# VH-VL binders against p38851r773to978: the designs that were tried, part 18

Target 1, 206 residues: p38851r773to978
Amino acid sequence: EAWCYFQDNFKVGSKTLFHVLFGDKSQVFPSSLFLCKKGSNLNNNSYWERIRRAKEDASCQFELCRKLQFQLNRTSNFIKDLLWLKDDNDNFKLVLQQRVTKIKQGYYFEVEEGPIIVKFPLCHPLLLRVRFIIAECITSQGESLKKCDLAILYDFNYVESIDKLNTKVEKLWLFERIHLNWALRYCKLEHSEINRKTREYLKKFN
Below, E stands for the ipSAE of ESMFold2; O stands for the ipSAE of OpenDDE; V2 stands for 0.75 times the mean of E and O plus 0.25 times the DockQ between their complexes.

## First folded at step 4 (VH-VL)

Design fC (framework fv_felzartamab; at its last look DockQ between E and O 0.19; V2 from the best seeds 0.00; counts 0 for: pae E 8.4 > 2, placed apart)
Fold by OpenDDE, look of step 4:
Structure fC (fold): chain C 206 residues (1-206), chain A 119 residues (1-119), chain B 107 residues (1-107)
Amino acid sequence: as target 1 above (206 residues)
Amino acid sequence: QVQLVESGGGLVQPGGSLRLSCAASGFTFSNYYMNWVRQAPGKGLEWVSGISGRGDYTYYADSVKGRFTISRDNSKNTLYLQMNSLRAEDTAVYYCARSDFWEYGMDVWGQGTLVTVSS
Amino acid sequence: DIELTQPPSVSVAPGQTARISCSGDNIGSYYVYWYQQKPGQAPVLVIYDDSDRPSGIPERFSGSNSGNTATLTISGTQAEDEADYYCQVWDSSSDHVFGGGTKLTVL
């Protein structure tokens, strides 16, 4: 397995940043996805819904869940997940889930994204997951908290090689290592695009 | 003003059925997770059932699974609880409560409706 | 499954500080909600996310949560604060879990 993370600062409140990235009216997703076919009418976000706490996450009391539907770029034919759907025109769309796993009012957010399964010839599939953390500087005045309007975005990317039974592969071949590196590069590109879109949005908003 | 109003409570015999309703007003109903919480006479609060904003997900306490059905009609801003095979231990005031879309917990409650299961 | 334990009753003199505990294994990892219920009335959310206070709730109400105990604190307790108080968490196995409730008596 491999992972990488990115950090960016924004001179806005964490809630604002969250809405810019994940709000219902946000244009960041799925348009910022690197492998997304830009301009596709299949690119859509569902609304957030509160769902039951995931059993696998002891730190999560509840989840907000939404689905991102997007059409893959022609060069993205190896990206799949369990919810890959084909339309009547033999077009493929990927359904990616996002889950808000933690929320503290206006100053802390955790969002899980994925998984995305990438399959390469002669290699075990790669499982990609992303965790976004939005945190804000807070100050304590007595028993009350105040926000500082400075948000930090953390982008944690996890890449795992999995076997046919979805079990982690410990030993990778040379080609698998190459593809793993590719995946990490992909994560960087994805982050850059998200960052770019976010910055662009903030410029327009301010 | 934000408001929840329960109705449909009453006296029913064991094994009987009853349907509760909760009318919501003053907010975008579909944006909120809705709950049923009950309170037996002189007892504490017990969560009964929950339903997601659009109704795609429903959840039940073990004590009512298979007997109660939660549903909602967002076009009517109404929450429902269909109670079947009622038992004496189901006797309680039933509250509908709104769970905030993000992090505010159950921030709005109705006045409750009394359900009495007795022979 | 997490279980929440509250003392059945707490007494406080007017003007004094009331503390109501809610104990549970690793409850500090959960966000705790507190509800006030007066006789014949529906519960009212007084604390959410451990320590946040809804609009309209007096500042004398505060909450904390760490380790195995969450605490609702009422500073300068008033007669009108006499009520039942319930702690609550979300849990993956039990969904919404309430404590047994605490009767706060203002002497």
Scores: ipSAE 0.021, ipTM 0.613, lowest interface PAE 5.9, mean pLDDT 84
Fold by ESMFold2, look of step 4:
Structure fC (fold): chain C 206 residues (1-206), chain A 119 residues (1-119), chain B 107 residues (1-107)
Amino acid sequence: as target 1 above (206 residues)
Amino acid sequence: QVQLVESGGGLVQPGGSLRLSCAASGFTFSNYYMNWVRQAPGKGLEWVSGISGRGDYTYYADSVKGRFTISRDNSKNTLYLQMNSLRAEDTAVYYCARSDFWEYGMDVWGQGTLVTVSS
Amino acid sequence: DIELTQPPSVSVAPGQTARISCSGDNIGSYYVYWYQQKPGQAPVLVIYDDSDRPSGIPERFSGSNSGNTATLTISGTQAEDEADYYCQVWDSSSDHVFGGGTKLTVL
């Protein structure tokens, strides 16, 4: 298994950063490698569905889910031909699932994205899952400092088949290792682009 | 420029029916959970009904279950409330209200339309 | 299941601080919304998520929520603040629950 982890600090509250990254009009991801929100103009309607949770869950009062269509940006010509849509057999369109958990007062968000599935000939499917964690900086008395941290965790796994996403390949073949190494290198580029775009947008409001 | 405009209120006898409409403009209507909230003359606010953005989930206060039906037409940006078996206690100003993003409260309200149920 | 209790009336002199309470069992575990309603008008959201102000709401409006009590605070109260004020939460069993309302009088 292979993974990448990045952490950045921002001079905005967690709600603002969440909007910049995951709002319906976000422009942070259009030029990213994996998480490009540049889908066709098909299915322009993105709908957040609130998942109502029982009161007994002390840590979370809601979960929002949506599906987004997108195209991979910087790898599109190579990877687009090889990609398999999760839960979709309509002509290689990519669908990204986002799940958001909000902790009371908007001080903490987790966004899970994926899985993104890449199938290269002669290789098992490569599964990518991404987790964004946005945590507000608060005083010991619970007051917001209007600053937050963003952590991004990329997790790559080869799986035995598209139908068995939880069954991981134990032994990598040479070409699988080569593609995994490229994916790990692209994580740094992805983070750089996300960070650059995020700070560019935040300059408008700083 | 976000705007909600209710219509369809009026005088009706007990046991009668009435259909309220709410025209929405200035936002992507289908992305928002929508509500009806009522206020009897001289009284407080009471939530009546709500509907998901796609219209696939509907919710009702116990006082109106089985008598009222909420619906929406996203192609016309219009919210509806069909009120049947009306009672005197249904007399109120009915507000159309848009939920905020997290759906815990309502950030945009219409002007209200008066429904009077009396003989 | 939660019921919200507000005082029916609060009076304050101009320039003084008004505090409007909203009591409910463990209301601190809910996000509290506050609405202002002037006579003959629709409600206007003045506080969301316990303490946040929508754009256009004066800084003299603030909110807090802990334990069994949420409080709307209006500092430097002005004559135009005279209105009815409602607290509201969302509850999984009762959906949107409003308090009974508080008439703020500025004398």
Scores: ipSAE 0.012, ipTM 0.564, lowest interface PAE 8.4, mean pLDDT 78
ESMFold2 (binder alone), look of step 4: mean pLDDT 94; pTM 0.955

Design pB (framework fv_pasotuxizumab; at its last look DockQ between E and O 0.65; V2 from the best seeds 0.00; counts 0 for: pae E 11.8 > 2)
Fold by OpenDDE, look of step 4:
Structure pB (fold): chain C 206 residues (1-206), chain A 119 residues (1-119), chain B 107 residues (1-107)
Amino acid sequence: as target 1 above (206 residues)
Amino acid sequence: QVQLVESGGGLVKPGESLRLSCAASGFTFSDYYMYWVRQAPGKGLEWVAIISRSGSYTYYSDIIKGRFTISRDNAKNSLYLQMNSLKAEDTAVYYCARSDFYEYGMDVWGQGTLVTVSS
Amino acid sequence: DIQMTQSPSSLSASVGDRVTITCKASQSISDWVAWYQQKPGQAPKSLIYDASSLESDVPSRFSGSASGTDFTLTISSVQSEDFATYYCQQYDSYPWTFGGGTKLEIK
């Protein structure tokens, strides 16, 4: 039940915004994630790969998937082990997945990020997921009439406490609640950084 | 100049093997999905196989599945098609082409290389 | 597998005519359709991607549209260089499939 969302407007088309954020050469995410060390040479994106969609949407049999790799900052000690890598210099890296789940050409994009599982001592792990939606301006009827130079970015952040079976924990003790609140705050910080980097890029693009 | 050049085609007997190559130039090869399409003489286009940018994912037509293998070497800007257990019906011009899964389409084809399978 | 039923198989037209070629998908495939032009002895050339997007350097007389599972390639005014065979393709799901082709001949 712990979630937050952000909405931002950008003075570019949805396609442009998508490429700025999720293009193969984009550095927005590797440099914006809260857990990453900014400016690290280890920060990079993999290429998008088309894979079969395993779950839920019968309308789309395939999705695009890529991996984000970035060096962890010194305070990132509680990320799930399977997401951690060591480089040749014994530096810790995190690998995060992004998936493009829906595309309407130039008009609409849905991207899912995660999960990130954070393990705190004496607490249930936190599961962090993010959903991005990029959309063009729409009519009052909920339909896009044409491409425009105004894109809307929705950033939905979901934070859940989970048990060993990946089931949501409903009752949290004091420290778990504190950690949850911190996670939500970090989501806001990450969002702010994504926005900053995106706008910085757009200034160069224009 | 963006270019794809196929090679390796020729005359072979049924049951034999052949390896096709496609050399890419003029663009960042690793940024594109690559695929093979074939065309039997006087017939239409038939999709054969595709390989992802990194090579991690491959998909095949059911007709050639299990007999053909698509692979790539991004360092060499090269695409390959290993064809085993060739049949007469595999006779075709084989084209390599590039594709992406963004909003820029599939735009470049090679000239093709002829594979003839005959006893 | 997704079938792309292309029609007509052949079409005769004069220079200046409006020509429409259609491909019907056996199921919903969103806009993941491309159109190609092939002249005798040549490799196919890409014309349209994502159902309605024109490739670079393709004349504006070519256009693509989509309605449900019906996809159309239109040449608003056929030119002498447009006589060729045209193919549609879906890339929504593997295996990718082509239409049977339409040969546009001079009347």
Scores: ipSAE 0.075, ipTM 0.685, lowest interface PAE 3.5, mean pLDDT 85
Fold by ESMFold2, look of step 4:
Structure pB (fold): chain C 206 residues (1-206), chain A 119 residues (1-119), chain B 107 residues (1-107)
Amino acid sequence: as target 1 above (206 residues)
Amino acid sequence: QVQLVESGGGLVKPGESLRLSCAASGFTFSDYYMYWVRQAPGKGLEWVAIISRSGSYTYYSDIIKGRFTISRDNAKNSLYLQMNSLKAEDTAVYYCARSDFYEYGMDVWGQGTLVTVSS
Amino acid sequence: DIQMTQSPSSLSASVGDRVTITCKASQSISDWVAWYQQKPGQAPKSLIYDASSLESDVPSRFSGSASGTDFTLTISSVQSEDFATYYCQQYDSYPWTFGGGTKLEIK
């Protein structure tokens, strides 16, 4: 129950799907995110930039990185208490990173998103990380079938404290188990919105 | 038409400073990473510096050892290279170039501006 | 730093010949290699990115390949406009480095 996985097939090449999802002109993010207040003027993305990373965290010196800025959906009392660590409480803005972590010869892309920290009352903090994987469908001779798969992996785990994010709470309380089930429903709803918007925007690209 | 045009090259003496400019047209300048690459007369290509689309990230080749500064002005569609403490070994044609994040190579180059450092 | 060892340094060919130019990287760099063409008095022109992908409007007689740390640029049938100097370049990690160049001359 600590993760969920979705896979969809698209009748376009992997570079096209990457552009539709993650291009600077794409409107799939942040509005597809469950926590995003849709239609807010605060919803905006930075451009993708190469970012030098500390070598201790990765074998490659650079990631391609952008920031998603969005206003938190404050209609739920549940959300109001979850994001205690937000710096600007008057606007309830969140800035979320997306990082392109792998690109292979134009037929494979990996994008990581997060982390987001969700704190339910009387529970350990819940850490959310997301991975997007785009893989082109090719023949045994390496020719493109003009099709690709999108996989989305949502990974949730409770951590001991906000200051110890590399920890994992193994023994869950009943209340924590109940909220983890809600988090899995969150994933299903967000995936559905991402898939819907992606297919809508594919009609704008050839 | 996508175009990059360098300017500001010339003859200078060792120890002097020079500022190169690169004017961009025909594309959305702020969507692109920008680069300076140089080529000494009769020699190969040598990478000098990169600046990110917003200007928040810069990286320099060791060959300039902190003497050059890359900058950009997205409102003016312009890229700059401030060259200080110039040495004879800096004599080269200086090119500006661009790439986007889908392609990590340099897809469009300017025509270059010659910098000659001589006593 | 990653060295790109390019060979040969010069090469003579006739129109119609098949030409192969090689770059060897000093360590694994995946497919993060570009190839450039430069004619005298002109700026370099991008030919290939990601080791094997042709830039737009590059003739199909150009191709690139990778095997481990060996990268090749191939011209299947040289034309008169192809006589130039060719450079490989890695962009896996900084500092970005170029090969020493290969001058393709008419025989």
Scores: ipSAE 0.006, ipTM 0.498, lowest interface PAE 11.8, mean pLDDT 80
ESMFold2 (binder alone), look of step 4: mean pLDDT 90; pTM 0.907

Design pC (framework fv_pasotuxizumab; at its last look DockQ between E and O 0.19; V2 from the best seeds 0.00; counts 0 for: pae E 13.5 > 2, placed apart)
Fold by ESMFold2, look of step 4:
Structure pC (fold): chain C 206 residues (1-206), chain A 119 residues (1-119), chain B 107 residues (1-107)
Amino acid sequence: as target 1 above (206 residues)
Amino acid sequence: QVQLVESGGGLVKPGESLRLSCAASGFTFSDYYMYWVRQAPGKGLEWVAIISRSGSYTYYSDIIKGRFTISRDNAKNSLYLQMNSLKAEDTAVYYCARSDFWEYGMDVWGQGTLVTVSS
Amino acid sequence: DIQMTQSPSSLSASVGDRVTITCKASQSISSWVAWYQQKPGQAPKSLIYDASSLESDVPSRFSGSASGTDFTLTISSVQSEDFATYYCQQYDSYPWTFGGGTKLEIK
């Protein structure tokens, strides 16, 4: 039910921005994610893979998926005891999926990321999802302005239990309301790092 | 030295099948997107197919839809094109090519292998 | 499908001439255009990617530009090794398409 939204303009075409963010050689996410231990050799992207599914959207016939793998930053006061460890306890590794959900003929891209599940003391599990939207700026006559927008939408909901992720908590407990500040901090910091790194890469890409 | 070498071309009759191979050397094959491009004698270039690094993502030109299959074997550093139901219009030199980046331009090309479809 | 209309189909030039080759896209596309050089009996060689970026080891006399749906390849001072056929290619939308080619011949 809670969400944050950010939008940034870039002076490049949408396909260029997509490749800077989501290309196979891109380091934006392994080096920029808020939860990521920067500089860890465990931080990487897998290649994109096509996943067969029932057709639900004419814009994207098959889902493209990849995995982000990274070592958790366990030294922060507010996160060192909060995250579900999904993988190897000795390395505190997380795996996070990214899925291309829409492509409109090279002028629009939509990528979903997550979920991430966070458990604060005395709270229900908090479910986080992220959506990235890249849209090219064109004239009414279809000419590219060599500009595009990146929108990042962070969506977070408390859920009843880890086993019932579709059952949302209707009323928040006291600590749940307090820890929504963590969610706001998360999205602001992550957006700032993604935007900064993306602009750095764009300078080197061209 | 980065090198791509096509093989498997030859003379074939309409309706027959042919399998092309492309052997890669001098680079880490599994790091690259791979392509097939063809060129009819005296004509221009025509894109045929693309395959992702793992082989899980493929796209094809509409003109060969359903007749050709691109595949790769990363353990053997090899790219393949299975060509079924061949027609006279498929007569061309077939090139394999690589890209350092998905949907990027093709930076290295093989020498090509000639496929002739004739009665 | 995006058509790339390349012009001229052939061109005669002397060493030292400035040469311009144009591709026009049938609809608006971003900078996802490449240029290739092909000499007789040889495979194509990549010259330019993303409309204006030179590949490594390509001489600086080659340049590319984009304006609306028009993409150009320019050779500022043609050399004897530049006589070849040149192709543009879009990779903005599937299917990838090439221009028809421009044969650059010695005058």
Scores: ipSAE 0.005, ipTM 0.464, lowest interface PAE 13.5, mean pLDDT 79
Fold by OpenDDE, look of step 4:
Structure pC (fold): chain C 206 residues (1-206), chain A 119 residues (1-119), chain B 107 residues (1-107)
Amino acid sequence: as target 1 above (206 residues)
Amino acid sequence: QVQLVESGGGLVKPGESLRLSCAASGFTFSDYYMYWVRQAPGKGLEWVAIISRSGSYTYYSDIIKGRFTISRDNAKNSLYLQMNSLKAEDTAVYYCARSDFWEYGMDVWGQGTLVTVSS
Amino acid sequence: DIQMTQSPSSLSASVGDRVTITCKASQSISSWVAWYQQKPGQAPKSLIYDASSLESDVPSRFSGSASGTDFTLTISSVQSEDFATYYCQQYDSYPWTFGGGTKLEIK
């Protein structure tokens, strides 16, 4: 398996950080994702929707789901067709699904993003998924005991090669390995941009 | 001023249909889940249906499932309840209310509209 | 479906009394509980959300708490305007369900 993770600290509470990143009107992702056209905005219908979880756990019976839509840049032609939408002007938009899978009220958030399927010629497609965890500083190794003004963002990036049946491919040939490595590097770049934009928006709050 | 105003209630016979409307004003309608709650005369509150902010998801009480349809028009700041195959037991005051389960809870209710189903 | 068993169904109190109303959920529902006040001929008014969060412009004499599947609405000192019917609601899972109500009457 191929994955990488990043950890960053922000001088705000976890709830604030969550709103900056995942709020209904947040522009962090539209402004950070390299697949998106510069200056792209969220679609007005990209609200969080409450849906029942497939698997119940004691902490959360529902997920919050949204489909983010933003215009693709000209270099995004390797994204799976199912993730593309045409607007009224025949422009292509990316549909990115995000799901809030766990919430500890105001202290802890888990958000899953994706999948994004990237197709390369003569290669198995890559499946990209991201898991974000936002936690208060004191929850880094356990449950939150109190609110604080320091939030930790964990960004887990998972990249898998998949076959036609959406099954993981274990043995990759040379070019597939190269593409996988590039995908991981890409994840790092996007993370950096998300971080930068997040901090930029946080300046508005402090 | 935040306000919800129900309309469309009245007297109908069993088996007939009725459409309720709820007009929202004073807030961003599309930012809230909307739901219907009814109350039979002299009885308690009963949840009827809810619709998500975008309208993509709807949930119904089993009692009215298949007969009632909740819908919304965000452009018109309006919530609807299409009631078909009405029964005597559907007689109630029907309230529309907004829900913000994320931050503000369920804080605004209309004054209700009375639906009477009688032969 | 999640049942909310509300108790008592009726309660008599005097102005200044401490009053507690309880709802027991049939299963674990975290803190997704709301409380409403309804006066005769009026629409319900929201008091508490998320089990213990007070709605805006609700007097501080109202409070909510949760312990396991037990949820409690407390009026620390009943005022004349507090005589009404109170309802709990769970919104943890669909269908949403209300308690049976508690009528608070003047003694």
Scores: ipSAE 0.017, ipTM 0.628, lowest interface PAE 5.3, mean pLDDT 83
ESMFold2 (binder alone), look of step 4: mean pLDDT 90; pTM 0.912

Design pD (framework fv_pasotuxizumab; at its last look DockQ between E and O 0.41; V2 from the best seeds 0.00; counts 0 for: pae E 10.2 > 2)
Fold by OpenDDE, look of step 4:
Structure pD (fold): chain C 206 residues (1-206), chain A 121 residues (1-121), chain B 107 residues (1-107)
Amino acid sequence: as target 1 above (206 residues)
Amino acid sequence: QVQLVESGGGLVKPGESLRLSCAASGFTFSDYYMYWVRQAPGKGLEWVAIISRSGSYTYYSDIIKGRFTISRDNAKNSLYLQMNSLKAEDTAVYYCARDYDFWSGYYFDYWGQGTLVTVSS
Amino acid sequence: DIQMTQSPSSLSASVGDRVTITCKASQSISSWVAWYQQKPGQAPKSLIYDASSLESDVPSRFSGSASGTDFTLTISSVQSEDFATYYCQQYDSYPWTFGGGTKLEIK
């Protein structure tokens, strides 16, 4: 499994940061995603909806889920067709899911994004997933100790090569490795843009 | 100022239907999950139903499941409870309540004054 | 379903008294407990959320605490306006459930 993570500090509370990033009115993701055509009217967020959580975490009965819809930019040729939807004008848009998987009241949030499946010629598809963690005054284990006016955003980016059965491919040939590296670069670019847009928003947010 | 106003309560016979309404004002209605909670005369509070922000998700208490339907019209800032096959034990004051913003907990931060539903032969 | 056993069902107190109301959950839950105050003929009012967090408009004489499955609402010094019925509620797992209520009466 190939992965990279990024960390950013923001001079706001975790709740505020969460709102900026994941609020219904937030334009951070629709304007930051690398595959997203900037400025498209198709770019929007759905409302958060409560969904039943899988048996994997019995401690939480529900998680929150929303959909990010956006028009694809010119790099759309490698996105798996199953992720595409047509709008009323038969334009293609991508739907990306975000899920709030954990909330500790007001000071800790975990959000999962994905998957995005990228298909390159002669290669196994790449599965891209992102996990966001927002926390305040965290321990070494990533758990918040107390509320403060400093929020830390962690972006954990996971990239896996998968076969037709969605099973991880362990051995990659040369071109697959190249594409994997490209995907990691993609994650970095996306993170950078998310960070930039978030900070831009915060300048206007009092 | 957050305000929730229930209406539609009254006297009905067992087996009949009734539709309750809740008019919301003073906040962005579409940003909140909404609940119905009831209270039988002289008794405690009982959760009835929940509806998600968009209305796509609904969940019901087992006691009323299959008989009641919660819905909402965000354009009208209105919450509804369609009650079918009413029983005597459904007699209660019915409150609409706002769920606290999901950025935090899931408790009821605002309640209406309630509307009385009486089911009697 | 999670049961919230609230005790006592009724309590008499004088102004200035310290009062404690308890709710015990039937199973281990997080701190997802709220407390409400209800006066006759009125809608319930939220007092405490997340077991110990006070609403902004709630006097500081109110406090909440949690220990295991035991949740407590405490009024440090009862005032005349505090005589009402109090309810605990869990929102850890659906269905949301309330305690049976505690009526605080004037002694």
Scores: ipSAE 0.015, ipTM 0.568, lowest interface PAE 8.1, mean pLDDT 84
Fold by ESMFold2, look of step 4:
Structure pD (fold): chain C 206 residues (1-206), chain A 121 residues (1-121), chain B 107 residues (1-107)
Amino acid sequence: as target 1 above (206 residues)
Amino acid sequence: QVQLVESGGGLVKPGESLRLSCAASGFTFSDYYMYWVRQAPGKGLEWVAIISRSGSYTYYSDIIKGRFTISRDNAKNSLYLQMNSLKAEDTAVYYCARDYDFWSGYYFDYWGQGTLVTVSS
Amino acid sequence: DIQMTQSPSSLSASVGDRVTITCKASQSISSWVAWYQQKPGQAPKSLIYDASSLESDVPSRFSGSASGTDFTLTISSVQSEDFATYYCQQYDSYPWTFGGGTKLEIK
């Protein structure tokens, strides 16, 4: 399992940052995603909807979900090496789910993205999950500083098969290490684009 | 100011149908999940149905067992409840309720005045 | 489904009394609890959201708190307009469920 972590501070409250990143009017996604071909007519987002995960889930936890639809960007060696990408069968269209998994009193938000399953030649399937965490900066007395942090955690692991997503490959093959290094580099580029678009969009609010 | 006004209640016989309406004003109706909640005379509150902002997703309490249909018309700022195969236990005041500001929480911040539905022989 | 057990079912108080009412969730939930006031012949009115946050038009004598699975609504000094039925509601897990209500009556 490999991961990387980015943190950025913003001079706005957490509700404002959440709207900028994930609001129905936001333009940050899907165009900030490295896999997204920018400017495509296939790039679109569904509205956020409150749904149950499953009929038979006894906990029945509330979940806000939306789907990011976008055309796959095939201009890099990372993409050219792909043999298979889940949801890649429909006119080079990818559908990626985002889920708000936690909201705490409107001052803390967690959003999970994915998974995306990527298959390279001579490699096990690579599972990518992303977590966004927005947290308000508060004083020891509980007062908002009108600042918040955005943390982005990219989590990669090779799995035994696409049917066993909870199974991790313990020792990596040579080609798996090579492709993992490329994936980590692309996460740095994606983070940079998310940060850039977020700050650009924030000027519109202030 | 936010306003929700229900209409369409009345006296009906068991097995008949009735359609309730809720007219919304003072807010951007299409940004909000909308609910029907009912209260039998002298009893507590029960949620009945939920509809998503676009109307693409609907959720129903087991108490109605597929007899009611929630819908909305965002161009007319209106919410509807089609009630079929009415039973005596459906007698209640029916409230239209708003849930969204998405960013503030997941509760009913504004309620209409209610419309009474009475089902009797 | 998460059951919200509200107690007491009724309560007598005089103007000026401090009143507390409690809802207990059947399983662990975050602060996803709201409180409503309903006067006879009227629609419910939202008082508290997220267990402790007061709606903007609600007097400061109302407060809410959470401890584990116990959620409490407190009226620090009851006024004549506060005699009503109070309901809690959880919105942690679908379906959202209400407590059975607490009728606050004049002594």
Scores: ipSAE 0.006, ipTM 0.477, lowest interface PAE 10.2, mean pLDDT 80
ESMFold2 (binder alone), look of step 4: mean pLDDT 88; pTM 0.872

